# Ledger of designs, part 114: VHH binders against q9y6x5

Target 1, 379 residues: q9y6x5
Amino acid sequence: LPPKLLLVSFDGFRADYLKNYEFPHLQNFIKEGVLVEHVKNVFITKTFPNHYSIVTGLYEESHGIVANSMYDAVTKKHFSDSNDKDPFWWNEAVPIWVTNQLQENRSSAAAMWPGTDVPIHDTISSYFMNYNSSVSFEERLNNITMWLNNSNPPVTFATLYWEEPDASGHKYGPEDKENMSRVLKKIDDLIGDLVQRLKMLGLWENLNVIITSDHGMTQCSQDRLINLDSCIDHSYYTLIDLSPVAAILPKINRTEVYNKLKNCSPHMNVYLKEDIPNRFYYQHNDRIQPIILVADEGWTIVLNESSQKLGDHGYDNSLPSMHPFLAAHGPAFHKGYKHSTINIVDIYPMMCHILGLKPHPNNGTFGHTKCLLVDQWCI

## First folded at step 3 (VHH)

Design u26 (framework vhh_8h5u_2)
Fold by ESMFold2-Fast, scan of step 3:
Structure u26 (fold): chain B 379 residues (1-379), chain A 121 residues (1-121)
Amino acid sequence: as target 1 above (379 residues)
Amino acid sequence: EVQVVESGGGLVQPGGSLRLSCAASGGSISSGDYYMGWYRQAPGNQHERVAIITYSGSTNYPDSVKGRFTISRDNAKNTGYLQMNSLKSEDTAVYYCAAGEYSRDTYLDYWGQGTQVTVSS
């Protein structure tokens, strides 16, 4: 029987939530599986970029999904996350579901994971749902379990995406303990439902399950705003992305725009593209704009306007508040093992190993995750 | 400063109709292309998207309201509308208007305070 893997993402699940709230169902999952306490994600710490990094093992400059809003200087195309199904944006990498279908002649299934409703290198997930935020977790789970249990050729790789706790993290902020405890309890209940469904269908014992997230969340405030209109007039640039990482396309001399921005706020770093710190791995792509502004944690860049977000992400990937966790259970994984940290790009080569796939060249290091696996020597 | 203000909520009997209005004003709303949308939250449930409309008038609805709810907008007045017909008890929720860029990982950037819709006899 071929190995099977279900990859589950709860968007915006900050690693430190595990320390501050009770998760009885998740703790039962971890007790017989593995926990990675922190996953160091890629910069920028946004949904589309990090979800694509999980399934490609690549930094954003390499896979081409460099933000949730993008402009490609070579082709003059604009990207938004609203129903954009142009394969152009996704074709700079090969996600694992494509590799799974092409190398092993097996099927893939997807409930809402970013990119799975797009044909990439002329290959779309064998079973998928078009993105619709109104579809319940139960309906997504029903489809995934149906496809895992009743497909030919067999579904060996499946993905399941859920928008919480990100949506509530933005609305309430991660420091609103009352509202966040309610949201996180609901997520723990959904994890319980997932495990129960897999057990009832006879899938649990032979299925590898990874539960992870793309980023964390930090507290924002109306007292921590950077008004870009106080720095520079709109006539000097085109704004490609705003906050907390602003992508600036100059309409005049780049140096003049840079000089107007560089000392405007003590809570924002201003970079010419070639001066972006090497540790970000955020430079070598035509979709990265000539000037990038990076707000300090908890600061919001605005255009002479207020922001209603009490929480946000996109900040420096060295910040623990931006880190998710990873938990896993199944025949490939040790039981009761705790690991401190991995890089988000390391997930892809680990998943390829579990599925018996040859990974495409990637930025992950298999050695970082081998201690999680029963068939590997951890020294 | 951008403001988003809802109006038109209230109590209605099953099978009745309500029209919600949303006025957006200030900053970038006056200068450009932007989405408008309606979201709702019933007690004990997460938020769900009810309707979205592009600047050009293209719309999207979940199956739960398709054929019963209609979103529209008046770009000259920066106002959006939600016409709700054939209301059911399960439509009872706080309804939020939003404006801004559509994002998978966020609500639109500018939200109203919400308006209560109660469907009861």
Scores: ipSAE 0.000, ipTM 0.313, lowest interface PAE 12.6, mean pLDDT 88

Design u27 (framework vhh_8h5u_2)
Fold by ESMFold2-Fast, scan of step 3:
Formats: sequence, structure tokens, C-alpha cells
Structure u27 (fold): chain B 379 residues (1-379), chain A 122 residues (1-122)
Amino acid sequence: as target 1 above (379 residues)
Amino acid sequence: EVQVVESGGGLVQPGGSLRLSCAASGRIFSDYSYAMGWYRQAPGNQHERVAIISSGGTTNYPDSVKGRFTISRDNAKNTGYLQMNSLKSEDTAVYYCAAYEWGESYTKYDYWGQGTQVTVSS
């Protein structure tokens, strides 16, 4: 029988929430599995980019989903929720569900993971749900478990996405202990429901389950705003993305726009595309704009207005507040093992190994995750 | 507290025009991270998207209204608009304004209005 894997994402689950709140169900999951305390995500630390990096093993400049809002200078297309299902945006990489269906006589299933309702290289998951935020976790879980149990050819790779705690992190900020405590307890209860359902259906003992997230969250404030209009007139550029990473397309000479912006705020770095730090791996793609502004942690870029957000993400990926965690359980994984850090791009080659798939060329390093796996020798 | 309120609906003859307005409290349209759309619901049908505009001004329309309807927004005035030209009897519906946080992918704060009736008859 081929190995099976369920990949679960709780959007915006900051790694240090695990140290500041109690998670009895998640702790029981980890006790008989593995925990990676920090996952170093890709820059920029946003939802679409990082979810696609998990399933491709590629940096954003390589897989092409470089932001949640982006513009392609060659084709003149703009990425938005009115055209996010255009395969053009997703076709620069091959996600694992496509590889799973093309290399083996196997099916994939998806409950709302970003990109799974889009045909990528003319391939879509055998079973999927069109994205709808109103669909409950329970309904997503019911569909995934049905597909894992009753499919021919068998579903060997399944994904499940949930919007919390990201939505509440933005609304309340991660430092609102009263509201975040309620939200995180609800998530732990959902993890308990997931484990209980897999046990009742007889799937638990033979299924590999990964629980992870795409990024963390940091506290924002009305006292930490960068007003872009105070430094440059709007007629000089087109704004492709605003905060906390602004993507600037100049309408005049690029050097003149850069000179107007470079001293705008001590809490913002201004980069010409070729000067973006190499460690970001955020340079070699036509969807990355000629000038990028990067706000310091907790600072929000605005245009003469206040911000409604009390929490945000997208900041420098070296910041611990931007890091998620990874927990896993199943026949492929050791029991009771803790690991400090992996890169988010390392998840893809690990998942390919578990499923017996040949990975596409990627930026991950299998050696970084081998200590999690029972069939690997670890020092 | 955030609220959106539609106005400008009414009864028009086929071939006529109407301009719908959507006024927002809480300044959601002056926050450049928010997208805005117009949706309609005829009796017995699900909500259908008829126009969307991103925070950056990118627009999208289904074929049923493309070339006849134009969506726009004035972020400084917290107001969105739907200009409807060459109206047909099939355009009869309750029209809703919705706003949601753009750029946060699948994590959204959704705000819906009460709706405004558009009737194309006679």
C-alpha cells in the first residue's frame, strides 16, 4: 500500500504561541511525534508566497508567487482575487499534488490550500473544494477524511487549510492575551477533533500528518506608521503592494524615485531591485518591482491614513515573530523528538521522500529534516 | 464598528442607466489594503459577483455585464460606485456592496451592505 500524508496549515500560527499558551491536544500529538520549534519561512512572510513555498520547495523568486498583490511587467497582468485562479500566476513551479498525480497512479485531495483550486500545468487535485471562507473546519475535515478512505486510485496526499489564527491576529494583535487565548484554545480543540476523527475512521495509525503554518504575527500600533505621501507624490509611481513591503513601479526615472524615498523614514529600508539583500532570495523574477520598501518589525506603511490592523506579517524572515512551527505524527516520524529549526523550503523534499516521489529541483535540503524520519540515520 | 450602505437603486426602463453608490463607515475604502465588489441576487438564485476592484484599481467583470457596467472607487471619500448602462430585464436583482481586506489572501475581514433593489421593467 502506498504511504499517505495529510498536510494541515493553521494560517498565521506564530511559533512562540506554543510557549505562551496551553495546547493539551497539540501536546499529545507531539508527545508521540516530532516538533520543529521554528520554521524559517521565505521572504516576504505572506500567506500565498509561503503556502506555495511549502508545496514546491522553492523561494518566491523561483515559484513566482512573490506577494499577495503583484504585477508582471512583461505581460502587464495584475494578480488580484478577481484573477487569482489564472494558471499564469502559478505555472512557474510544480506543486507536490501535481507531482503526486503525474509520477504515480495516485490521487490528491485538497480542502482550500492556496493554489489547489487552480489547474497548474493542466493538472488539478483529483478532489478539491473551491475556496470559500464560510466553509467550516468540520466540513473541510469531513471531505478530506472521506477522500482519504474511499478513493480509487487511492488519495495519498491531502491538504487542509484553516484561516485562524491569522484573522484574529490581524484584528486583535498577537499581544491581546484575552482574545488570542480564546482563539488558540479553539484551534487546539480543532486539532483534538482531527485526531479523534482519524482514530475513529481507522486512519490514524497508518497516516502521516503534518501540522504547520506559513508565518507568524507581530504587534502593530497607530504610533508606528510610515506615511509614504510625506516623501513622494503619487504621480511619480504606481503602487503595486503597500505594507509592510511596498512594491514601487516608477513612472519617472527610477533613481529620482529612489532618491525621494531613501530618507523617508528611519524605520524603513529602501532597495533598488539589484540591491535587495541576497539572503532574502527575492530578486530574480519579473514580478518583483524596480524599488522595494521594507518596513521594520511592527511598522506599517500608509498613504495619509491610519491603519486598522493591530497585528501584521510580511516582515524580514530572520525575525522570530515571523516564524511558524511544524509538528508531525505517523509511521514516517520518530516519537517524542524535538528539533530546533528548519527552512520552510525543506518541507517539500521531506514530503517527497515520505511519499516516494522524485522531487523537482528545489531550494530545500533533505539533510535538514532527516533527523525527523525513522528510516534515516541521524547524528 | 464598520458598516457599508448601498444607494441609487430604483425602477428603470430597458436600455436605461443607474449609478449605485456604496458609502462606508470606518474608512475601509480609504485603506488601500481593501478590495471592493458588487454582487447581485435575483429571487431563487445565489449571490453572483458582477464587478470587483482591487486596492490598486484592477477591475474584473463577468461576460454578462462586461462593457455595460463600470466599477470605481474614491478612497479619499470612502465611497464605491457601480455605473450600470444598457440595462436589461435580466439585470433585475438586489445589488450588494461588499468590502474585504485585499492582499491577505484567504484571511479576510468581510463587510456586506443591506442591498439596494434594481428593477428593469416596462
Scores: ipSAE 0.006, ipTM 0.308, lowest interface PAE 10.4, mean pLDDT 87

Design u28 (framework vhh_8h5u_2)
Fold by ESMFold2-Fast, scan of step 3:
Structure u28 (fold): chain B 379 residues (1-379), chain A 121 residues (1-121)
Amino acid sequence: as target 1 above (379 residues)
Amino acid sequence: EVQVVESGGGLVQPGGSLRLSCAASGFTFSRNDYYMGWYRQAPGNQHERVAIITRGGSTNYPDSVKGRFTISRDNAKNTGYLQMNSLKSEDTAVYYCAATDYGFESRYDYWGQGTQVTVSS
């Protein structure tokens, strides 16, 4: 006491990888912990939106990180890079590290989790690393474990983010078994390194560890392209985001742009903002553009060029290929328990419970994660 | 095949200026879903981002170079630039141009060979 939690994300770790590849280190972790086989992420199924949903428990329309590339129509600001440190983009929600520091007067630590190098509501993670994709997993792990062991007030919430298997999933596609096998074995070895480091430092038995991801990955192809330039001329709109969800800002009448797009391809849906399906919870934010295009799974929207990517994500969040998993180990969690599905927004209230924090209003349901926890009644 | 080629490196004194160029082939900046960025690396160190520009012209810089470096592109010439002003000795590095697919979320898929920048008196 007090309880401690380390939240680890391997970007783009599709849940189905667990069934098709061997993970001896992750399997040992799960044997004495819990596994949630599918996590239903939020729409759009992209890195920044889902990472912020994990730590706020909010849909993207509510927390304001609605894409990896954004335009705010009210302020005329643009967001397009992990190095963007403008708090404006992150201030529509309160992430758990801010709550941890303010409610319990404890420290937080972060190795590259999106948003942790930004002061949000005038509060930055107590210890953090400025985002740099070139920094090794080992260096991130060394910093996070040092901060967990040598901080005052104590670090009770820590995060660690790694870009793989997402980068390789894009490059090779999830159906390239030779290359994905190599990449996923490397990830499993990193999980082994994580566990061994925590054991060596005497942290393992008293630390709650969650290993999860933000989305999955689906196979793309040069045979599945949607050429936007065959639908509409560039002079009619500004492109805010391209694929697989295109964010269109009209330069002319919105209805005219919509009419040019709506029947252009059988492999994308074209929505006026007000017509976006309610189940996406993707309507009520100034950063959601007047028209969005949603490509069918495995289809890539392009601008009169081929695409070199063989895998992608961002698609409909009901697709199993877009789902990550969640595994956890520690004193708060049952041992050897498997659960089928939770919503990604459910992770936040569960983490607040483990840390003894009062959650901010959120879209998660604590009841969905009760069966994972030793101090809760599971019906 | 996607390829980028850097030029414009050299030796300058502290407080000086230098402009790097990045010529792209196999894609176009205005018609492609690629971001363009600049990284730098001292021998033995990991790569560090110094600037990014999107197809739409949005730019981002780390605090270490913000206000001193300016990234731009000329879509007609299919060329990107890094204007470096008020150079410091710690800016000494090999500078790389990189192109990143939107799907890679600002990660760099295609790197050039690099161009050496040395800031010394």
Scores: ipSAE 0.000, ipTM 0.293, lowest interface PAE 12.4, mean pLDDT 87

Design u29 (framework vhh_8h5u_2)
Fold by ESMFold2-Fast, scan of step 3:
Structure u29 (fold): chain B 379 residues (1-379), chain A 123 residues (1-123)
Amino acid sequence: as target 1 above (379 residues)
Amino acid sequence: EVQVVESGGGLVQPGGSLRLSCAASGFTFSRNDYYMGWYRQAPGNQHERVAIITRGGSTNYPDSVKGRFTISRDNAKNTGYLQMNSLKSEDTAVYYCAAGYSGEVWTEPYDYWGQGTQVTVSS
């Protein structure tokens, strides 16, 4: 019987939450599985870019989902809504569910994930739910487990996505221990529900399950605002994305716009596209704008107004506050093993190995994850 | 103080029309980089998004209201609107306006929500 994998994302689950809060159900999952304490995500540290990096093994400049709001300078197309289902935005890469369906005549299932409700290279997930935030975790779990048990050809790759703790991280900030404790306890209960459902259905012992996230969260403040309107008049540029990474499309000479911005605030870095640090791997794509502003951790870029956000993400991917974790359990994984750090792009070739798929060329390194796997030699 | 306030709800017969208004204070819709959306909730049901206008001015509607509802902004009045035509009994709900730079892009909630306005469609 072919190996099966369920990939679960809890959006915005900062790695150090595991050290500062109690997770009895997640702890039991990890005890009989593996934990990667930090996952170094890709820049920018936003939801759509990092979710697509997990399933393609590519940096954002390579897979083309470079932000949650995008403009393509060549085609003049705009992407600014999660319901934008134009395949154009997603076609610069081949996500794992497409590869899974095209090799060995296997099925994929999605109880949501960025891209799974879009035909990519003329291939859509075999079973999927159109994105809808109102759908309960229980309904998503019911659908995904039904598809894992009752499909022909068999569902071998499945996804399950949940919006918390990201939504609450934005509203309360990650340092609000009372509110975050309540939210994280609820997530731990959902993990308990997931494990119980898989055990009840006889799936638990033979299913590989990965629980991960796309990014972390950092504390923001009304005292840490950068007013972009005090730097430059809005008539000089088109704003493609604002905070904490502003994407600027000049309406006048690029050098003139750059000169107005470059010394405006000590709490943001201003880059011409070709001067963006190589370590970000955020340069070689038409959807990356001519000027990028990168706010310092905990600073919010605003347009002559206050921000009510107490938490945010999108910052430099070297910041520990931006890092998620990865936990896994199943026949492919060791039991009780802890690993310090992997890159988020390393998840894709690991998943391809588990499923017996030939990966598309990618930026991940299989060697970085082999110590997690029972069929690999590890030092 | 930043807030949004809904108005324009009421009782209407099936097939009728209503226009809801969402007045913003403390921030402005004059920049087309703000998200604005309308959500509804009927007793016993989940919250449903019925219209959104994105940072770039693009609009989106679920199949349940597509072709019947239209979202718009009046920058001079700093007010958003939901024009509701061909109303059905199933449209009976409390309607909420949500606005801000952070829109609902999966996990990102709107920054500001109103208190809601009741729409009742009866025959």
Scores: ipSAE 0.238, ipTM 0.613, lowest interface PAE 3.6, mean pLDDT 89
Fold by OpenDDE, second read of step 4:
Structure u29 (fold): chain B 379 residues (1-379), chain A 123 residues (1-123)
Amino acid sequence: as target 1 above (379 residues)
Amino acid sequence: EVQVVESGGGLVQPGGSLRLSCAASGFTFSRNDYYMGWYRQAPGNQHERVAIITRGGSTNYPDSVKGRFTISRDNAKNTGYLQMNSLKSEDTAVYYCAAGYSGEVWTEPYDYWGQGTQVTVSS
């Protein structure tokens, strides 16, 4: 039988939550599997880009999902969380579920993972749930596990997505221990439910399960605001994405817009597209706007009238607060092994290896995950 | 027998409006596990999703039609609708209603696919 893999994402699960809060179920999961303590995600550290990086192994400039909100100047198309179904945005890469499904006697399933309800390269997951935030984790889990057990061709790759603790992180801020304890307890309980469900169905010993996240969360404050309206007239540019990485489309001369913004705040770096630091791998895509603003950790870019979150993400991907974790269990993984760090793009070649798939060209390094796998030599 | 039947297509001038209907039989749109969408296909082009209403009533549109098209359901009539306003020449296509269960095996975009209705936007 072909190997099976379930990829689970809890959105916005910051890595150090594991150190600062109790997770009995997740810790048990880790004890019987592996843990990567910190996963360096891709810049910008947002939901759609990072989830697509996980399943493609590509930096954002390569897979083309460069933000949660995008604009293409040639086609005049817009991308957002409420407008994400045009294959135009996704077709610059091939996600793993498509690769998997194109194999003989295999199918893919998805519960609300970004891009899974879109025909990418004219292929859509054989089983999927349309995204709906009101659908319970239980229902998502039930569908995923049903498909893993009863599908023909068999589901060999499945994704499961959950919106917490991201939503709560935004609302309460990651430093609110009272509220976040409650939220994270619920997450741990959901992990317990997942494990119990798999055991009940006889899947636990044979199914590879990865539990990870796309990004962390940093504390924001009303005392750390950058108001663009104080620096430049709104008529001079179009805002494609706002905070903490603003994407600026000038309506006047780019240089003039840049000059108005470059000294706007000491807590914000302003880059012309060609001057974006190489380490971000965030330059070589037409969907990246001519000017980007990058706020310092914990600072929020606002306009004159803006609501403020107490937590946010999207910042420099070198910041620990932006880093998620990865835990895994199953026949492909060691038991009781902990690893310090990997890159988020490294997950793709690892998953391809587990599933016996030939990976598309990607930015991941398989060598970074060898120590997690029982069939590999640890370097 | 499960059937989906589109109606309401026709010839309209640019800037005009049409309302497409999708009558379902053999199943009900009101079921929690059903979703409904509208697709269109112009000659020589692939099918394009122009609207979807998900389980729970969430809607989604591509930016090509966003703000102009509205998908809705009337549970009492077991009918889906696509209100199309500010129509453009590029909206000319055969429009299809599709419905299905989330999580079903997909050989086509939807389990239930209508015959289509022609929409022509021309001066």
Scores: ipSAE 0.000, ipTM 0.271, lowest interface PAE 12.9, mean pLDDT 92

Design u3 (framework vhh_7uia_1)
Fold by ESMFold2-Fast, scan of step 3:
Structure u3 (fold): chain B 379 residues (1-379), chain A 121 residues (1-121)
Amino acid sequence: as target 1 above (379 residues)
Amino acid sequence: QLQLVETGGGLVKPGGSLRLSCVVSGFTFDDYAMAWVRQAPGKELEWVSSISWSGGSIYYEDSVKGRFTISTDNAKNTLYLQMSSLKPEDTAVYYCAKDLYGESRTYFDYWGQGTQVTVSS
């Protein structure tokens, strides 16, 4: 029967949590599988952009989910996180579940992964759950395993998304060892539950499982705020996204707004769209606003107010604090192999290879992940 | 200065209705997504409903669909939650929240003081 893959994301799982906390279940998974210690995500280092990059292999400027909050001036449409199910926002790329269903007459299944409850190019995941944060990990796991075991055509690609440790990372900050220890122990227990469930159902030995995340987390503080209202009056612009990357749509000419912002704070870089650093791959899309503000790590952009966030992400993707990890187990993967780093866009062509799918044009490089795979020569 | 003030809670019998209001000051609705979140006694915070800054996207938790309606009045800078067919399970403190940063539904900036809703016979 065809190869099967389950892709699991724990939102906001910073790579160095693995070195600072104990994960007995995850370490047992890694011992008999592979670990990539750092995954260099795409800019901006936000949830929806990076989750869509994992499943498309594209930079944000190419797949069109350029932020968790977006605006299209022509259509007057606003995108706000998982709230917007308009296919308009998602149609600039073809995610792997669509390719899986169209190339091979296979089914896909999804528990809450961003985009899976939206018809993209008129194709929705064969089995899916409408996004609802109150649905337990156990219920998501029950549905995914049921669909993996009881579907025709067979489910060969499945996704499972969990909101932690991101929500707690924002609430407590990654330096709160007491609270983060409790949260991360619960996540490790969920990984144990996942492995046990797959073993009990006879899926474990023949299923490829990837456990990864979209980004990390950095400590924020009330002492590190950038008050945008002290720099420019609201009458001069429309705010599309705020922090730590602000997306500014000028109501007057762009140069005038830029001049009011450019020296506003020593802890924020202000870019005209064409001046955004090439290394970000964050320039060539109409949803990227004419002026982009990028806060330094740990700084929060606010509007004459305090921020309740003690942790945040969205910062420069070169920062190790923004990097997640990738662990994998299954017949496609070596056992006991550790790799230092890959790019998050490299996950897509690797998954296509495992599933026998022809990838759509993408920004990933298969060579970067080949050493993880048993059917590849790694010299 | 940003402020959120919730009102409209109270004691009702099962099947009853309440309208919660959240008056906001220090910002305009056109700039921000808004949400209602609740906390039942002894339980975690639960997202109830969200409305996008444009008013174009409205979402509900599955258990409240068809019973609750979220809306805004931009002229009054007020967010509403019209609750009907109330059940004992809806008993909670209801909070008005602002989503400035476009993060996951489980994180919201600037909780109001909350308003208690109690559904009992």
Scores: ipSAE 0.006, ipTM 0.354, lowest interface PAE 9.8, mean pLDDT 87

Design u30 (framework vhh_8h5u_2)
Fold by ESMFold2-Fast, scan of step 3:
Structure u30 (fold): chain B 379 residues (1-379), chain A 121 residues (1-121)
Amino acid sequence: as target 1 above (379 residues)
Amino acid sequence: EVQVVESGGGLVQPGGSLRLSCAASGSIFSGSINAMGWYRQAPGNQHERVAIITSGGSTNYPDSVKGRFTISRDNAKNTGYLQMNSLKSEDTAVYYCAARDYGWESTYDYWGQGTQVTVSS
């Protein structure tokens, strides 16, 4: 029987929630598996970029999903979370479900993971659900488990995506302990349901399960706004993405736009594309706009208006508030093992190893995840 | 994709009134447009902001139109309105509606094709 892997994402699950709230079901999962306390994600710390980095092992400049809102000047195409189905945007990389289907006689299954309802290099996940936020976790789980048990060729890689705690993190902010405790308890109950379902179907003992997330969340405030309209007139540029990383396409000379922006706020860094810090790995892609603005943690860029968001992400990936965690259980993983930190791009080569796939060239380092795996020497 | 369509432009004499409408439709992520605004451009001039209204009902106007123009919205219909009173020849321009949608984590500004307003005898 080939090895099987289920990759689960709870969007916006900040790593330090594990220390500030009780997760009895997740703690039982970890007790018999592994925990990586912090996963250092890629910049920008947004949903679509980081979900694609998990499954490709690539920085955003390499896989091409460089933001949740993108513009291509050559084709005049726009990308957004409501307009994300054009394969053009996804074709700069090969995600693991495509590799899984092409290298072996294997199938992939997907419940809502970003990109899985798009044909990428003319290959779509063998079983998938078109993205719909109204579909319950239980329905997603029912489909995934059915496909894991009842498919030919066998489903060896499956993905499951859930929008919380990100939606509530934005609405209430991560410092709202009353609302966040309610949301996080519901997530823990869903983890309990997941484990129980796998046990009842006889999948639990032979399935590798990874529970992770794409980013964290930080507290925002009406007292921490950067009004871009105070810096520059709208007629001088086209706005491709706003907050907390603004993507600016100049309508006049780039240097003139840069000079109007560069000293406008002490809580925002302004970069010409070629001056973006190397540590971000956010420069070498045509979808990255000529001027990028990066707000400081907890600051929101606005256009002469208030913001309804009490929490946000997208900030500098060195910030612990932007980091998710990774927990895993299954025959490939040690039991009761705790690891401090990996890079989010390291998940892809680890998953390829578990599935026996040859990884495409990637930015991950397999050595960083060796300590998690029973068939590897950690040192 | 969200589409923004303006209507209500036309020819009016100085001192007259016009009401512009802006309808946003399509895949509105939040189900309701978060902010709506009107901008204008006369030949040889840059785009000028005319009025903005937020989802919370806050409005902003430049001094050139303050007291003469009123922006309002119908949240259920995703439609914004610009009531223009005491029109002057200087108000002659193409008027553009902008609608902002809050996606998962980003803001998206959608623009209409524009509607011509001419104030002349």
Scores: ipSAE 0.000, ipTM 0.197, lowest interface PAE 14.9, mean pLDDT 89

